# VH-VL binders against Interferon-induced very large GTPase 1 (GVINP1), part 2

Target 1, 242 residues: Interferon-induced very large GTPase 1 (GVINP1), of Homo sapiens (Human) (q7z2y8r1479to1720)
Amino acid sequence: DKRLFVLSILGLQSSGKSTVLNALFGLQFTVSAGKCTQGAYMQLLKVEETFTEELGFDFVLAVDTEGLRAPEHSNKSKDRDNELVTFVIGLANLTLINIFGENPSEMQDILQIVVQAFLRMKQVKIFPSCLFVHQNVGEATATDQTMDGRRRLEQKLDEMAAIAAEQEQCLDVTCFSDVIRFDVNTHVYYFAHLWDGNPPMAPPNPRYSHNVQQLKSRILMTATQESRGNIMKISDVKSRVQ

## First folded at step 2 (VH-VL)

Design b15 (framework fv_bermekimab)
Fold by ESMFold2-Fast, scan of step 2:
Structure b15 (fold): chain C 242 residues (1-242), chain A 121 residues (1-121), chain B 107 residues (1-107)
Amino acid sequence: as target 1 above (242 residues)
Amino acid sequence: QVQLVESGGGVVQPGRSLRLSCTASGFTFSSYGVHWVRQAPGKGLEWVAAISYDGSNKYYAESVKGRFTISRDNSKNILFLQMDSLRLEDTAVYYCARDKYYESSGWLDYWGQGTLVTFSS
Amino acid sequence: DIQMTQSPSSVSASVGDRVTITCRASQGISSWLAWYQQKPGKAPKLLIYAASSLQSGVPSRFSGSGSGSDFTLTISSLQPEDFATYYCQQAYSFPLTFGGGTKVEHK
């Protein structure tokens, strides 16, 4: 009888994804014990009574993909990662794509996996909702809110989409926005020090706090929109997790 | 370039029916929710109806519920608004607009130029 | 239905002026608010969505702020092409509802 919003988070191994969830929902939600299914760690968060009418759901199911492997691994490992990514994106009302660090190779790895998954879903007319969370340990990138920085990210995503489309022989795909609804000005959040230090420590940086609140508002906004349509019941989770 | 073109407006008599069409081009029509919004001459904007990307979800303003039917043909990139039991207060320019997302987010990012529906008397 | 009230209904301004328009919802709508610009005889254009997110291609002089029930659209330095009617719209629940509009006109 309870309404459920599913939030998935994707990221490479050792990215501290569970810390992100606790930071985003610490004040509004009661956390239950997590469970593992098909390589995804699931945690149920109860929406406080005062917010359930406004948001239109009673619980958030947080799905954490504990440690995706880089594409350089064996074909068997890559197939499992691709299946896991497709599964968690397909299950979710909203997927957070967690990019960690300044290493271009690591950024390229996660984008390659994600773009391939979205391209596969486009072919079956599934259009998942997603947001990019770019954690860079350097404060210089946390201040990269300029149009030039966002333009370069869009160019990189367009490049990845074109490569993926060529591999899949999809003639109608030339850029990332052909694969999924994406606006670089509103779908990317930059954080400094998200995994810096003890997770319960609140950062003193006003920009970091502002970005957390904006991401939080976007998540709640997406959740509220989903409640206007086909929101899942908790009993439906078992039938979806095959 | 995203383009939406409305057609089917004209002069009608009260109680009659009229069907509006909106032809989409420059984007994958089947991937977006779409809306109808009207504006009476010299007045503000009034939302009328919406349909999700696959046609499974439809929404209507109370003033048109039971009289208007929204539908879409994704194979032809066309949005429809079937208007039955027309009333004088339905006089307006009717715009079709694309939703920013495949589900109806309510953010109308691209609009057509509109088609006028008015009454003879 | 959620009622949207805009103020003022009109404002007289000169090029270079800072213009602010306010919008109030009859109930809490979180950040589910959009702002549109409409010029005479033309279709509306989306400026801001999600209360503060600038639509791609819209000049940075436009900004939105607010949450809950009170919202503001700001034009930091009015340009000649900005003389138009502006509308707020809530997307928190169906039916979607628009404010009455604010006409920004020459002094």
Scores: ipSAE 0.000, ipTM 0.426, lowest interface PAE 15.9, mean pLDDT 75

Design b2 (framework fv_bermekimab)
Fold by ESMFold2-Fast, scan of step 2:
Structure b2 (fold): chain C 242 residues (1-242), chain A 119 residues (1-119), chain B 107 residues (1-107)
Amino acid sequence: as target 1 above (242 residues)
Amino acid sequence: QVQLVESGGGVVQPGRSLRLSCTASGFTFSSYGVHWVRQAPGKGLEWVAAIWYDGSNKYYAESVKGRFTISRDNSKNILFLQMDSLRLEDTAVYYCARELYSGDYFDYWGQGTLVTFSS
Amino acid sequence: DIQMTQSPSSVSASVGDRVTITCRASQGISSWLAWYQQKPGKAPKLLIYAASSLQSGVPSRFSGSGSGSDFTLTISSLQPEDFATYYCQQAYSFPYTFGGGTKVEHK
């Protein structure tokens, strides 16, 4: 029975998710893939043998909410999205929240759903790890963020936590760090633009490579620390997903 | 509240060694990459060396490669620059600087420590 | 190495003037450029990063523009505290390199 790390990736549909997986795990191979009954897309990836001792696991189960959209319809659609996100976060050892572009509405809606899910899990003593990853989408988006950008994100997360706490009648929760272990200075990462020029005509940006390696090191250390305390076996996931 | 304080500069003879230190306070030192930048009297800025947040990667300017060694002690919040085989061309004020998180720009700098030479 | 050419080397200006400083990289560096202000005897201070992003606490009269190889720092209305030397810096690849500096001095 092999060791399994469950990685959930949340965000609107984007090819950037594959970039993150390739950056984090290097060479990996899809063993199986499919959609579960809850609507999440799951891929079982085999970690290259040279990395298994360093990482502390043999396989990665990547869970994706590819179909998650900003709630622009009825309460019934929103409830389904909330249930899916809660399931996906609850299954994960680590959840990556991908933010794309400069659309505040899309970001706010995803943050609200995620914060509500974390708050519900706190009530049943489940504390998954969470990291935010920004993808640089072009010239209109700054390649790097200031401390001001991180402060604004923290303020928004705290606002969402306060709203969710009021709705759930949790008077002991006033900010996001009351819901989950989170430090905006160490749990928010930014990917620089991959190319200096027009892809695929230009090679990868050398600065992106440097930042990606630093990001990879940080994320893998987080994943390794989490897997030491809560590593799963493949047989454990079969019983939870079925 | 963020503060970087350099020390260890002084008067040295050519071919000797010096170790510079930079003590950090007011932030989580272990979460930031840090750099050394120098400035010769009356001249412009010259980047010298960099070290990642966890100490795993180090970078050097060609002029100091093989002679200088950057290191850090995250338990004590100290950055070091070991300078071997010193030359007159190394005369400068040496600044330590914090990397803007997720970028490679210098948002906070120390006051600098002077390295100079006598005969 | 990426060479950073900064111009002018010095400019004489009066309070209220619009000051423009330019920086040219010897190759494309996308938006990996910062601008620093340095006063005599003091450490440099970050003004602009990622070519156009204003650092927290820096007055809005400072702005940066450009991408690729050509970059500009603009001070829209020079104040008494702005007389200093300004440096551009590329963060595209190691070794990092600075421009030669532009001294903004009293007329």
Scores: ipSAE 0.007, ipTM 0.454, lowest interface PAE 11.0, mean pLDDT 75

Design b3 (framework fv_bermekimab)
Fold by ESMFold2-Fast, scan of step 2:
Structure b3 (fold): chain C 242 residues (1-242), chain A 120 residues (1-120), chain B 107 residues (1-107)
Amino acid sequence: as target 1 above (242 residues)
Amino acid sequence: QVQLVESGGGVVQPGRSLRLSCTASGFTFSSYGVHWVRQAPGKGLEWVAAISYDGSNKYYAESVKGRFTISRDNSKNILFLQMDSLRLEDTAVYYCARGFYSRDWYFDLWGQGTLVTFSS
Amino acid sequence: DIQMTQSPSSVSASVGDRVTITCRASQGISSWLAWYQQKPGKAPKLLIYAASSLQSGVPSRFSGSGSGSDFTLTISSLQPEDFATYYCQQANSFPLTFGGGTKVEHK
């Protein structure tokens, strides 16, 4: 049975996550693609044989969501999104959490669902890895803006973790790092708009390309590290995908 | 152009019914949660009702619960508010408003409003 | 329900003045607070969302601050087009609630 690395990406509707996923892998490496459950689209990518020994896996399964929807306090809509998120995170060796724009409400929405899912997985001894990708950040490229953004994200993650822990009665959880191994300084990537302003004929933003390369490198490092101890086989995934 | 246009307001008698409509254009209506917000003459803003992007979830202010019904037709880009058992305190300009994103309850787009008023 | 209290109810100001409006929530709402401007006979216009984020197309003289329960809207140098009524709104939970409004009028 061949070795499989599962990469998932979560985001709200209109989050631009497909742009990032395509920039990382493209469609030229796809050997199979399709939907496996409501809201999830899967692409199977074959790793070139020359790199399979170095990476420790033969295929990458990229899992993209069709877009999460607002929790309107209805059990039906909330349960659908929670089930999808829990499935996607549970399946993945690494999960990318895509945030589009600088809207804190959109950020809190996705973070609440994700933190609760991670906390529930911690209870059953599953410890997935995650990276945050923040797209459509303002043109201010100053280090100060990025540091401020990281502080806000860490604060929100810690708030959500505390709330989730109280709801689940987890006395040992006080901040997000108690839920999953996470460092806001190394696990968050900021992407400027692809093109410089309006009109859309403007040349590509150079900083965007740099960030894509950095994210790709981190994904490969994480994949290599994960594959050394706990890699999935294709037969395992087929049994879970109905 | 991106816009919301309300219609259906008018003069009604207490205890009667009235249906308001809001037509959306210039954006993908089915991707947004939409709301009704009212404003009594000379008074402040009051949130009335909300409906999720797909129509599965509906929320109401306590003052209208059981009397008003919010609905939408995504194929026609129309939002509705069915108002039953109308009371004098329902006198207001009714605005439809778009949530900033499908998961946001900030209102970045508003209609012009439609007036609902009462006769003796 | 979360009650939103605005102060003052009205303020008289001149062009060029610095105007400050405050909003207090009856319970913590984190940063889930928006500010709107409404001119007579018109629909409200979103100025600021998430307590401090300036909406696209809104002049930089408008700024918001605060978190938790206490929030402030500041107009650094009042312009003729800024004479209007301003409302805060919490977006933390249903039912959504607005402040009572602050009318900024000519001296």
Scores: ipSAE 0.000, ipTM 0.408, lowest interface PAE 17.6, mean pLDDT 74

Design b4 (framework fv_bermekimab)
Fold by ESMFold2-Fast, scan of step 2:
Structure b4 (fold): chain C 242 residues (1-242), chain A 119 residues (1-119), chain B 107 residues (1-107)
Amino acid sequence: as target 1 above (242 residues)
Amino acid sequence: QVQLVESGGGVVQPGRSLRLSCTASGFTFSSYGVHWVRQAPGKGLEWVAAIWYDGSNKYYAESVKGRFTISRDNSKNILFLQMDSLRLEDTAVYYCARDLGYSEWFDPWGQGTLVTFSS
Amino acid sequence: DIQMTQSPSSVSASVGDRVTITCRASQGISSWLAWYQQKPGKAPKLLIYAASSLQSGVPSRFSGSGSGSDFTLTISSLQPEDFATYYCQQANSFPYTFGGGTKVEHK
């Protein structure tokens, strides 16, 4: 039985999640792929043998969610999204929360679902790690705007955590960092548009390349830290995924 | 030097069509959601329409839904507002505005272009 | 639609005065509120976002407060360049809506 690190990718845009996964792993070998539940797709990636001891795991199980959209007028679609997100977060050692563009409705909806799911996980004493990946946040060269973006995201998360906590009667939760281990300065990565212009131009955005390297390093550090505390086996995933 | 410049306003007859343009410069236009906001003479601000950075999602105020169409050309850094079936109550200065990201805070705004009606 | 009600519609003030403008949302909007300044013949300028965060380059005499449905913009010591019309705007949900405006004019 081999050691497994479960990485979940959550977001409202499925094509963008695929872009992030491809950018992070590129040439990695996929051993198997398939649907594990309605709306979730799994890919098993083999870690090169020279890195397995350093990382503490042999495989990465990447779980992608399909088709999460802003809540419809139907209560059924909202319940379905909540169940899917709770499942995906609960399965993972690390969840990448992927936010595309700057649409406030999309961001409000995804953050609400995510915060509620993490609060539910906290109540059953499951503490997965999370990283936010925000793509196309605006002017990549504007340091002040990046700092403003981080402050706004933290404010949104804190407000949603407080609201969710009031609804769930959780007196010990007043901000998002009370729900999970989170630092807006180190757990959020901003990517400008991959290409300057559409269609894509020959050179990619230089800032994007640098941020991908930083994110990849952070993922590997988080994976190494988590695997030492919470080693999983392939058989354990089969037990969690019926 | 981040700038938005509207054009295309003018005098129109009721029931006719008009297309407004907003040209962006000094920033990566394709990275931002953008909005149209109007102001009738002597009155306050009214949000009209929004479009995502990639053109995939569009939103409209109820008063213009079905008559106005927002679009963008990221290769030319231009935002458009196609206004069909124009009514006297559409008389206003039309501003385009950039979304700062995350939260619909409008900065910068263009100088505005006036749409009015002949009698 | 979320209705935004501003009061007063106008206020007469002198340089050095403390000016307070209020904005009320017809439903809870958390802190999804911005304040804008508009001078005659000019486009609006962002002053405050997220109810209380001062936009870069805006003088510290401007401050915002409130959450939920009741919000205030305060100018602690009015300067000559502050005579303008001020608007609140909710960013909680589509359609985005503005208050009716408050004109700060010379006494």
Scores: ipSAE 0.006, ipTM 0.418, lowest interface PAE 13.3, mean pLDDT 74

Design b5 (framework fv_bermekimab)
Fold by ESMFold2-Fast, scan of step 2:
Parts: structure tokens; C-alpha cells; sequence
Structure b5 (fold): chain C 242 residues (1-242), chain A 121 residues (1-121), chain B 107 residues (1-107)
């Protein structure tokens, strides 16, 4: 049985999740299989043999989701989104939270859903890792990876955690780091526009590729840490998905 | 053989500047984050600064922020620490250290021998 | 900043003894903790990373345990080469911080 690292990505509809996955894995992984189940699209990626011992796993299962829906949609859609998020986070060793653009309302919506899901996982003693990927931000923000943006995100995460804890009657949670391990200085990545203008005639943004490599390094570091704790086998994932 | 070697330490006067270097060999330097850690005579270890594998992210201890600048030259496999406005409290052996993995806080698995920075008086 | 408190600051021991060193973080740091050994005049050597993972080449008598805020380094049977100062270091957030150190010395 081969060792498996499960990487999930969550985001609102039209958030560029597929672009991130393609950028992350296009250069060093071979796509072996794809399947869509319950709104989650799963692809198995084979790690090159020379890297399997260093990384501690043989395959990556990349889980992409149907985009989450904004609150203006019906309560039925919201319940479905909550179920999908819970499933995806529960399956993953690491979850990427993909935020697109600089709209505060949309950012608050995704953070609320994600924080509530992590709090529910904590209550059943599942402690997944997460990274935030904020795409389509201004060039200065992406270039400088500014402290102001990180501080604002931390404040919003803490606010959402407090609200979720009150709703779930969990008195031991006062901030986001009480729910999962989180460092705003190292767990948030800001990406500018992929293109310097309107595709297809616009040139690509060279800073985007640079930031992808840093995200890749963090993902690999997390994967290697997980492999020395409790990495899954392919047979384990078949049982959980079934 | 995987190795880090520091140089550039010496005796300085307060308020002056000094640049430390750390030369890497035996591994792909451009793939790893690297750190500066110092130790004052008879005291414990104090983390000073870190730089990501590609140089895009830099972090500093509050005690050196605004005075020290970390940088790297991946084409030459060399790490730098530019120390400006030096103070008596900066007296220490300065070590460079490599992240165990590509980036982050995983532990530092390779260390240099250290270079001493001290002050006349 | 995350404060790392080590205890004891020193311990007197004999070859063959079991030595236990503890490290406490001022906040939860999950498993982002490393242990180092430093001998006089030498650079630190990584013993344990990710709280409990033994670095390649380090003798099996060294072990680490703990998660969250309380961590322990254990030397099951002290050898002559183990008389040294030991440091914990949190890697959870910047700035990185070290414990004050524990000196293991001859009885």
C-alpha cells in the first residue's frame, strides 16, 4: 500500500481554484486519475520516485470543489455548501482556502463557512492544517506581502471564531488559533492578477509564478510534517470516500 | 559534504557597520530558507533573522529590526547579514543555519561554526 | 512573542541515568518544536524536529514528546558525550524563540 497526501482547495464560485491547482502541480506531478463525487473533483497525482523518500508520500490526492455559493442563494444551497466543506476538510491533510479579489463581503462569507467547519472538526478532535491563498489582489500587496493585509485577516478570523464558538456553545474558543494552528505571517499568500491585462492578448504576470513557488514550498513542508505523524494509505482514503 | 561557513566577524566600535557572510556547499542552497542565530558570551541562543529560499520573505527579531538587513545571492550560494548601527548588546557569536525543509520553522538541521562580533572598550 | 520556558536550568547526572528536560510555550504551538544540543565552543546540533521526530544520525536514546504547550526531551541512558546544554525552539510563528537552555553536567 502506497502513502497518500490529501490536499483540498475551497473557494467561492469563479475563484480561480483550478488555476492554482494547475500552477502548483503542472511542473512536477503526473495526473493519474480524476473523479467527481458529491461536488468534489478528485485527481490522483503521482510523485516522482526520486522525491518519495524525502517527502514521505507516493501520491497526492488533489481535491477541488464546486465553488461555494454566496449567501444570497437559498438556505438549501447554504446547507449543501456546509456539507461539502465539512466533507472536504475532513478528507484532507491540508486545505487551501482560496479567496478571490478584494471584496470584503465575499471574504467574510468564505471565512465564516470555513471557521464554522474547522470548529465542528475540532469538536470531534480532527485538527486539519490550512493555508490561505488570496488571489487577484493589487500588485503592491502581492509584491510586498503586506503586514496590514495579514493583520486585517487575523482580526476577521478571530471575530468569526468568536461568533462561531458562541453559536456552538464552545467556551474554550476565543480566537482562530484556538481552533487550528495558524500564523498569519506564514500561512497567508497574496497573488496578483495572473495576467497584466485582459486575456488572451495580455502578457502573464511574472510575480504570480514566484509566489506559487513559495506556496509549493509551504505545502511540501506541511506534507512532510504530516508524513512523520499520521499519513494515510490509499486504502484508507477509499474507505473514507466510500 | 553539506556545510555552512560564516565569515566577516571582528572587533568594531559602537555605531559602526559590519557585514557577515555565510557560504553554503554540498546542497542546493536556492531550495532552502536560512537563518541567523546569535549567542552572547555565556548566554543562550537568540534568533536574529530569516530569509526564504528565493529571498522574497524576510523576518527579523524586534531587537535588530531597522538596523539589520538579511539578503542572499543564490548564484554564489551565499547568505548575508548587513549590521548597521551596532550596539554593545550585539556582542555575540553569529551562526547561520539552514531550514531542515524548503521553508519555515521545521527545525534547523545544518549550522555553521559561528563568527564572533565583539566591541572594543 | 511566544515565550519558551525550560526546566530545569541545570541538572547533575551520572552516566546511565535517565534525564528529562521540559519546555513550556506561552501559547499553543501544536508540534512546531525542535530540540538542540550544544557543546562548549560548538554550534548547536538538531536532535528532534516536529516535537517527536528523531533527526537522522541522532542516537535512539534521545526522544521527544508533547504537543500544544508542554514538551519533553528524554535521554533514556546518559552517555559521556551527552553532557551538554539543551535548547528547545518554537517554529510556530515569527519571531522564532528559544528556551533558556538546560545544562546537563557531571554529578
Amino acid sequence: as target 1 above (242 residues)
Amino acid sequence: QVQLVESGGGVVQPGRSLRLSCTASGFTFSSYGVHWVRQAPGKGLEWVAAISYDGSNKYYAESVKGRFTISRDNSKNILFLQMDSLRLEDTAVYYCAKDRLYWGEYGMDVWGQGTLVTFSS
Amino acid sequence: DIQMTQSPSSVSASVGDRVTITCRASQGISSWLAWYQQKPGKAPKLLIYAASSLQSGVPSRFSGSGSGSDFTLTISSLQPEDFATYYCQQGYSFPLTFGGGTKVEHK
Scores: ipSAE 0.000, ipTM 0.421, lowest interface PAE 15.8, mean pLDDT 74

Design b6 (framework fv_bermekimab)
Fold by ESMFold2-Fast, scan of step 2:
Structure b6 (fold): chain C 242 residues (1-242), chain A 120 residues (1-120), chain B 107 residues (1-107)
Amino acid sequence: as target 1 above (242 residues)
Amino acid sequence: QVQLVESGGGVVQPGRSLRLSCTASGFTFSDYGVHWVRQAPGKGLEWVAAISYDGSNKYYAESVKGRFTISRDNSKNILFLQMDSLRLEDTAVYYCARVEYDDYGWFDYWGQGTLVTFSS
Amino acid sequence: DIQMTQSPSSVSASVGDRVTITCRASQGISSWLAWYQQKPGKAPKLLIYAASSLQSGVPSRFSGSGSGSDFTLTISSLQPEDFATYYCQQANSFPLTFGGGTKVEHK
């Protein structure tokens, strides 16, 4: 039974999360891929043998949900989306929340579901990690608006956490960082344009490549920390996804 | 080979209706958003309407809002544009075009167009 | 709505010439801009997406540059098949809008 680090990716349709996943891992390193019974797409990436002991795991399981839709325009059941998000967050050691564009307001409903799921998990002593990825931001806009974007996102998360806490009667929770370990200055990544040419043969945009490397480093650091306390076995995951 | 073929254009009288169709082949139609873009004779391109891959999101240009309805049938690989209350300024070649739902909003494949014109 | 202004509206050129077309957005659109080529009686063809990315199958003589509000399409050495009308399009927000077009014609 091999040790497994589970990375989940959530985002609305048209959020570019499959593009981010491919940029992070690439299909050429995938051992297997497919959909589970819950409707999530899974890709299994083998960790190079020379790094398995220092990282504490043998594989990375990347879990990608089918794009979630704005509730007012969704053809999917809201119950199905809630179940899928709760399952995926509960399965993951680290969840990436992919925001396409510069304003998180259009993701308000998904952020609410995510915050509520994390709050419920806190109550049963499960503390998954979370990172936000903003894609579809130009280089000039990213440098000018990164701080405003972070402040707006933090405010929305704090508001949602306070509302969820009141509904769940958790008087000791007043902001999102009380729900999970979160710092808007270090847990939010901005991605500029993807390519300096035509995919798949185009070279990555240098600024985008730099941001991908920073995100990869953070993911590996999180994975190494998680291996000390909450790593899963492949057999355990297979049992849960059936 | 990706192919989009428009049909349903023709000569119409002001105030009447027409329904345009666009038949897709050579790709999984249900994975892609599709749009209608028109071009009046001798003029430039004007975006008309868009529909997401599963039909859940629809968008319209202000000039056609309330008169045109975009829809799709993924089981038959067909995109539709129902055009009601047609006006002389709707005279144009109508193109359907494919965009991926995470493809940054550009049109990688276009049909050959179907002409909508008015009598006389 | 975001207004896209192309210049020039027409340019006379000879084979081998360097042709530059400019597109200006009325608001910042980052790099959410595409360029299309249209030949008489034909549908448009995507040349450049994300302001600077060359579409598969498009010759390397075509290049795009710019970010924010000002963008350029360059044809480094005009070929006979390049005489056509070129359009820019913003993909930043709905409604999607196109430039007025630039006709590249024989000198």
Scores: ipSAE 0.000, ipTM 0.406, lowest interface PAE 17.6, mean pLDDT 74

Design b7 (framework fv_bermekimab)
Fold by ESMFold2-Fast, scan of step 2:
Structure b7 (fold): chain C 242 residues (1-242), chain A 123 residues (1-123), chain B 107 residues (1-107)
Amino acid sequence: as target 1 above (242 residues)
Amino acid sequence: QVQLVESGGGVVQPGRSLRLSCTASGFTFSSYGVHWVRQAPGKGLEWVAAISYDGSNKYYAESVKGRFTISRDNSKNILFLQMDSLRLEDTAVYYCARGPYYDFWTGEAFDIWGQGTLVTFSS
Amino acid sequence: DIQMTQSPSSVSASVGDRVTITCRASQGISSWLAWYQQKPGKAPKLLIYAASSLQSGVPSRFSGSGSGSDFTLTISSLQPEDFATYYCQQANSFPLTFGGGTKVEHK
């Protein structure tokens, strides 16, 4: 049976997830037909044989979340989001959390759900890896006397972790790094706009290519580390997704 | 190919005015925030002023507030620093520097710098 | 106003040495810190941004670490072209502030 690395991406609908995924996949992958189940779109990507021994896996399962933050934002929609996020994080070896725009408050509900899911997994001793990817859709704002994006994200994650820990009566958790291994300096990546100026008439932004390569390297490092101890087989995935 | 070139420095007397310019080439100037940073002879770096990519936001060091005005002309790819009521303490090489491209998540780090223009005083 | 304190103010080193420079912020700045290299008569050059991210084109012997209020720049094996003055800069809030600089000079 073949070895599988599961990569998931979470984010708002139309938040640039497809652009990031397309940029990460190159000639070293062969894409199979996609399948949608439980609101997650799954594609199996075959690693070229020349890379399988070094990486320690034969396939990548790319899981994209659709329907998250659907137009109907009722209690039913929140329950669906909780189910989808729990499923996706539980399936993944690595989860990318895609944040778009200047203000993480737009993502606050999703961050709360994600932190709660990771905390519950910690209680059953499952420690999935995560990376945060920031994309800016508009004007850059200068730093001011309040908060910048990375500091705000760290503080919000710590706040959500403390609230979740209190709700779940976990006295040993005071910040997000107590929930999973997290370093804001190494687990947060940024993406400049793909185009320098107004797309599609502007030339490509050189910083975007560099950021993609850095993120890709981190993903491959994580996959390689997982393959040496805790990686799924294709048969395992069939039993979980049916 | 990416360049910032300062001009306008010179010898002035206290209380006078001077306008510095910084011309950008090789990149889309209107997509970047830009800054002025100065360095007194033999001393360290001191941040002076910043202007957002579209000119809507401006920031100043306390020592220059009310005396210096930062502005930009995106149609000509030029950054300006109007310096009024100059003091001996303003003696420095003035650098213009490029901030991040729409990337407020990484904070302000200056990846491209001009060569500097000297502002000094005579008796 | 966030004050940035660099130490040491100068260090004498030989080619091949490991050089460590530290920077302390007067209040928490998360990871919003950049490091610059400046040679006499030249403009500064960005080495590291966001405390630990290496700028494109900068040699891998340079590395940054730290978070909160204590930060370190390390040069793992000093080369002849590395004799220069190094500055840290906080980007947490305005006004932006630089450290006083550390001069790395020949033994």
Scores: ipSAE 0.000, ipTM 0.403, lowest interface PAE 18.3, mean pLDDT 73

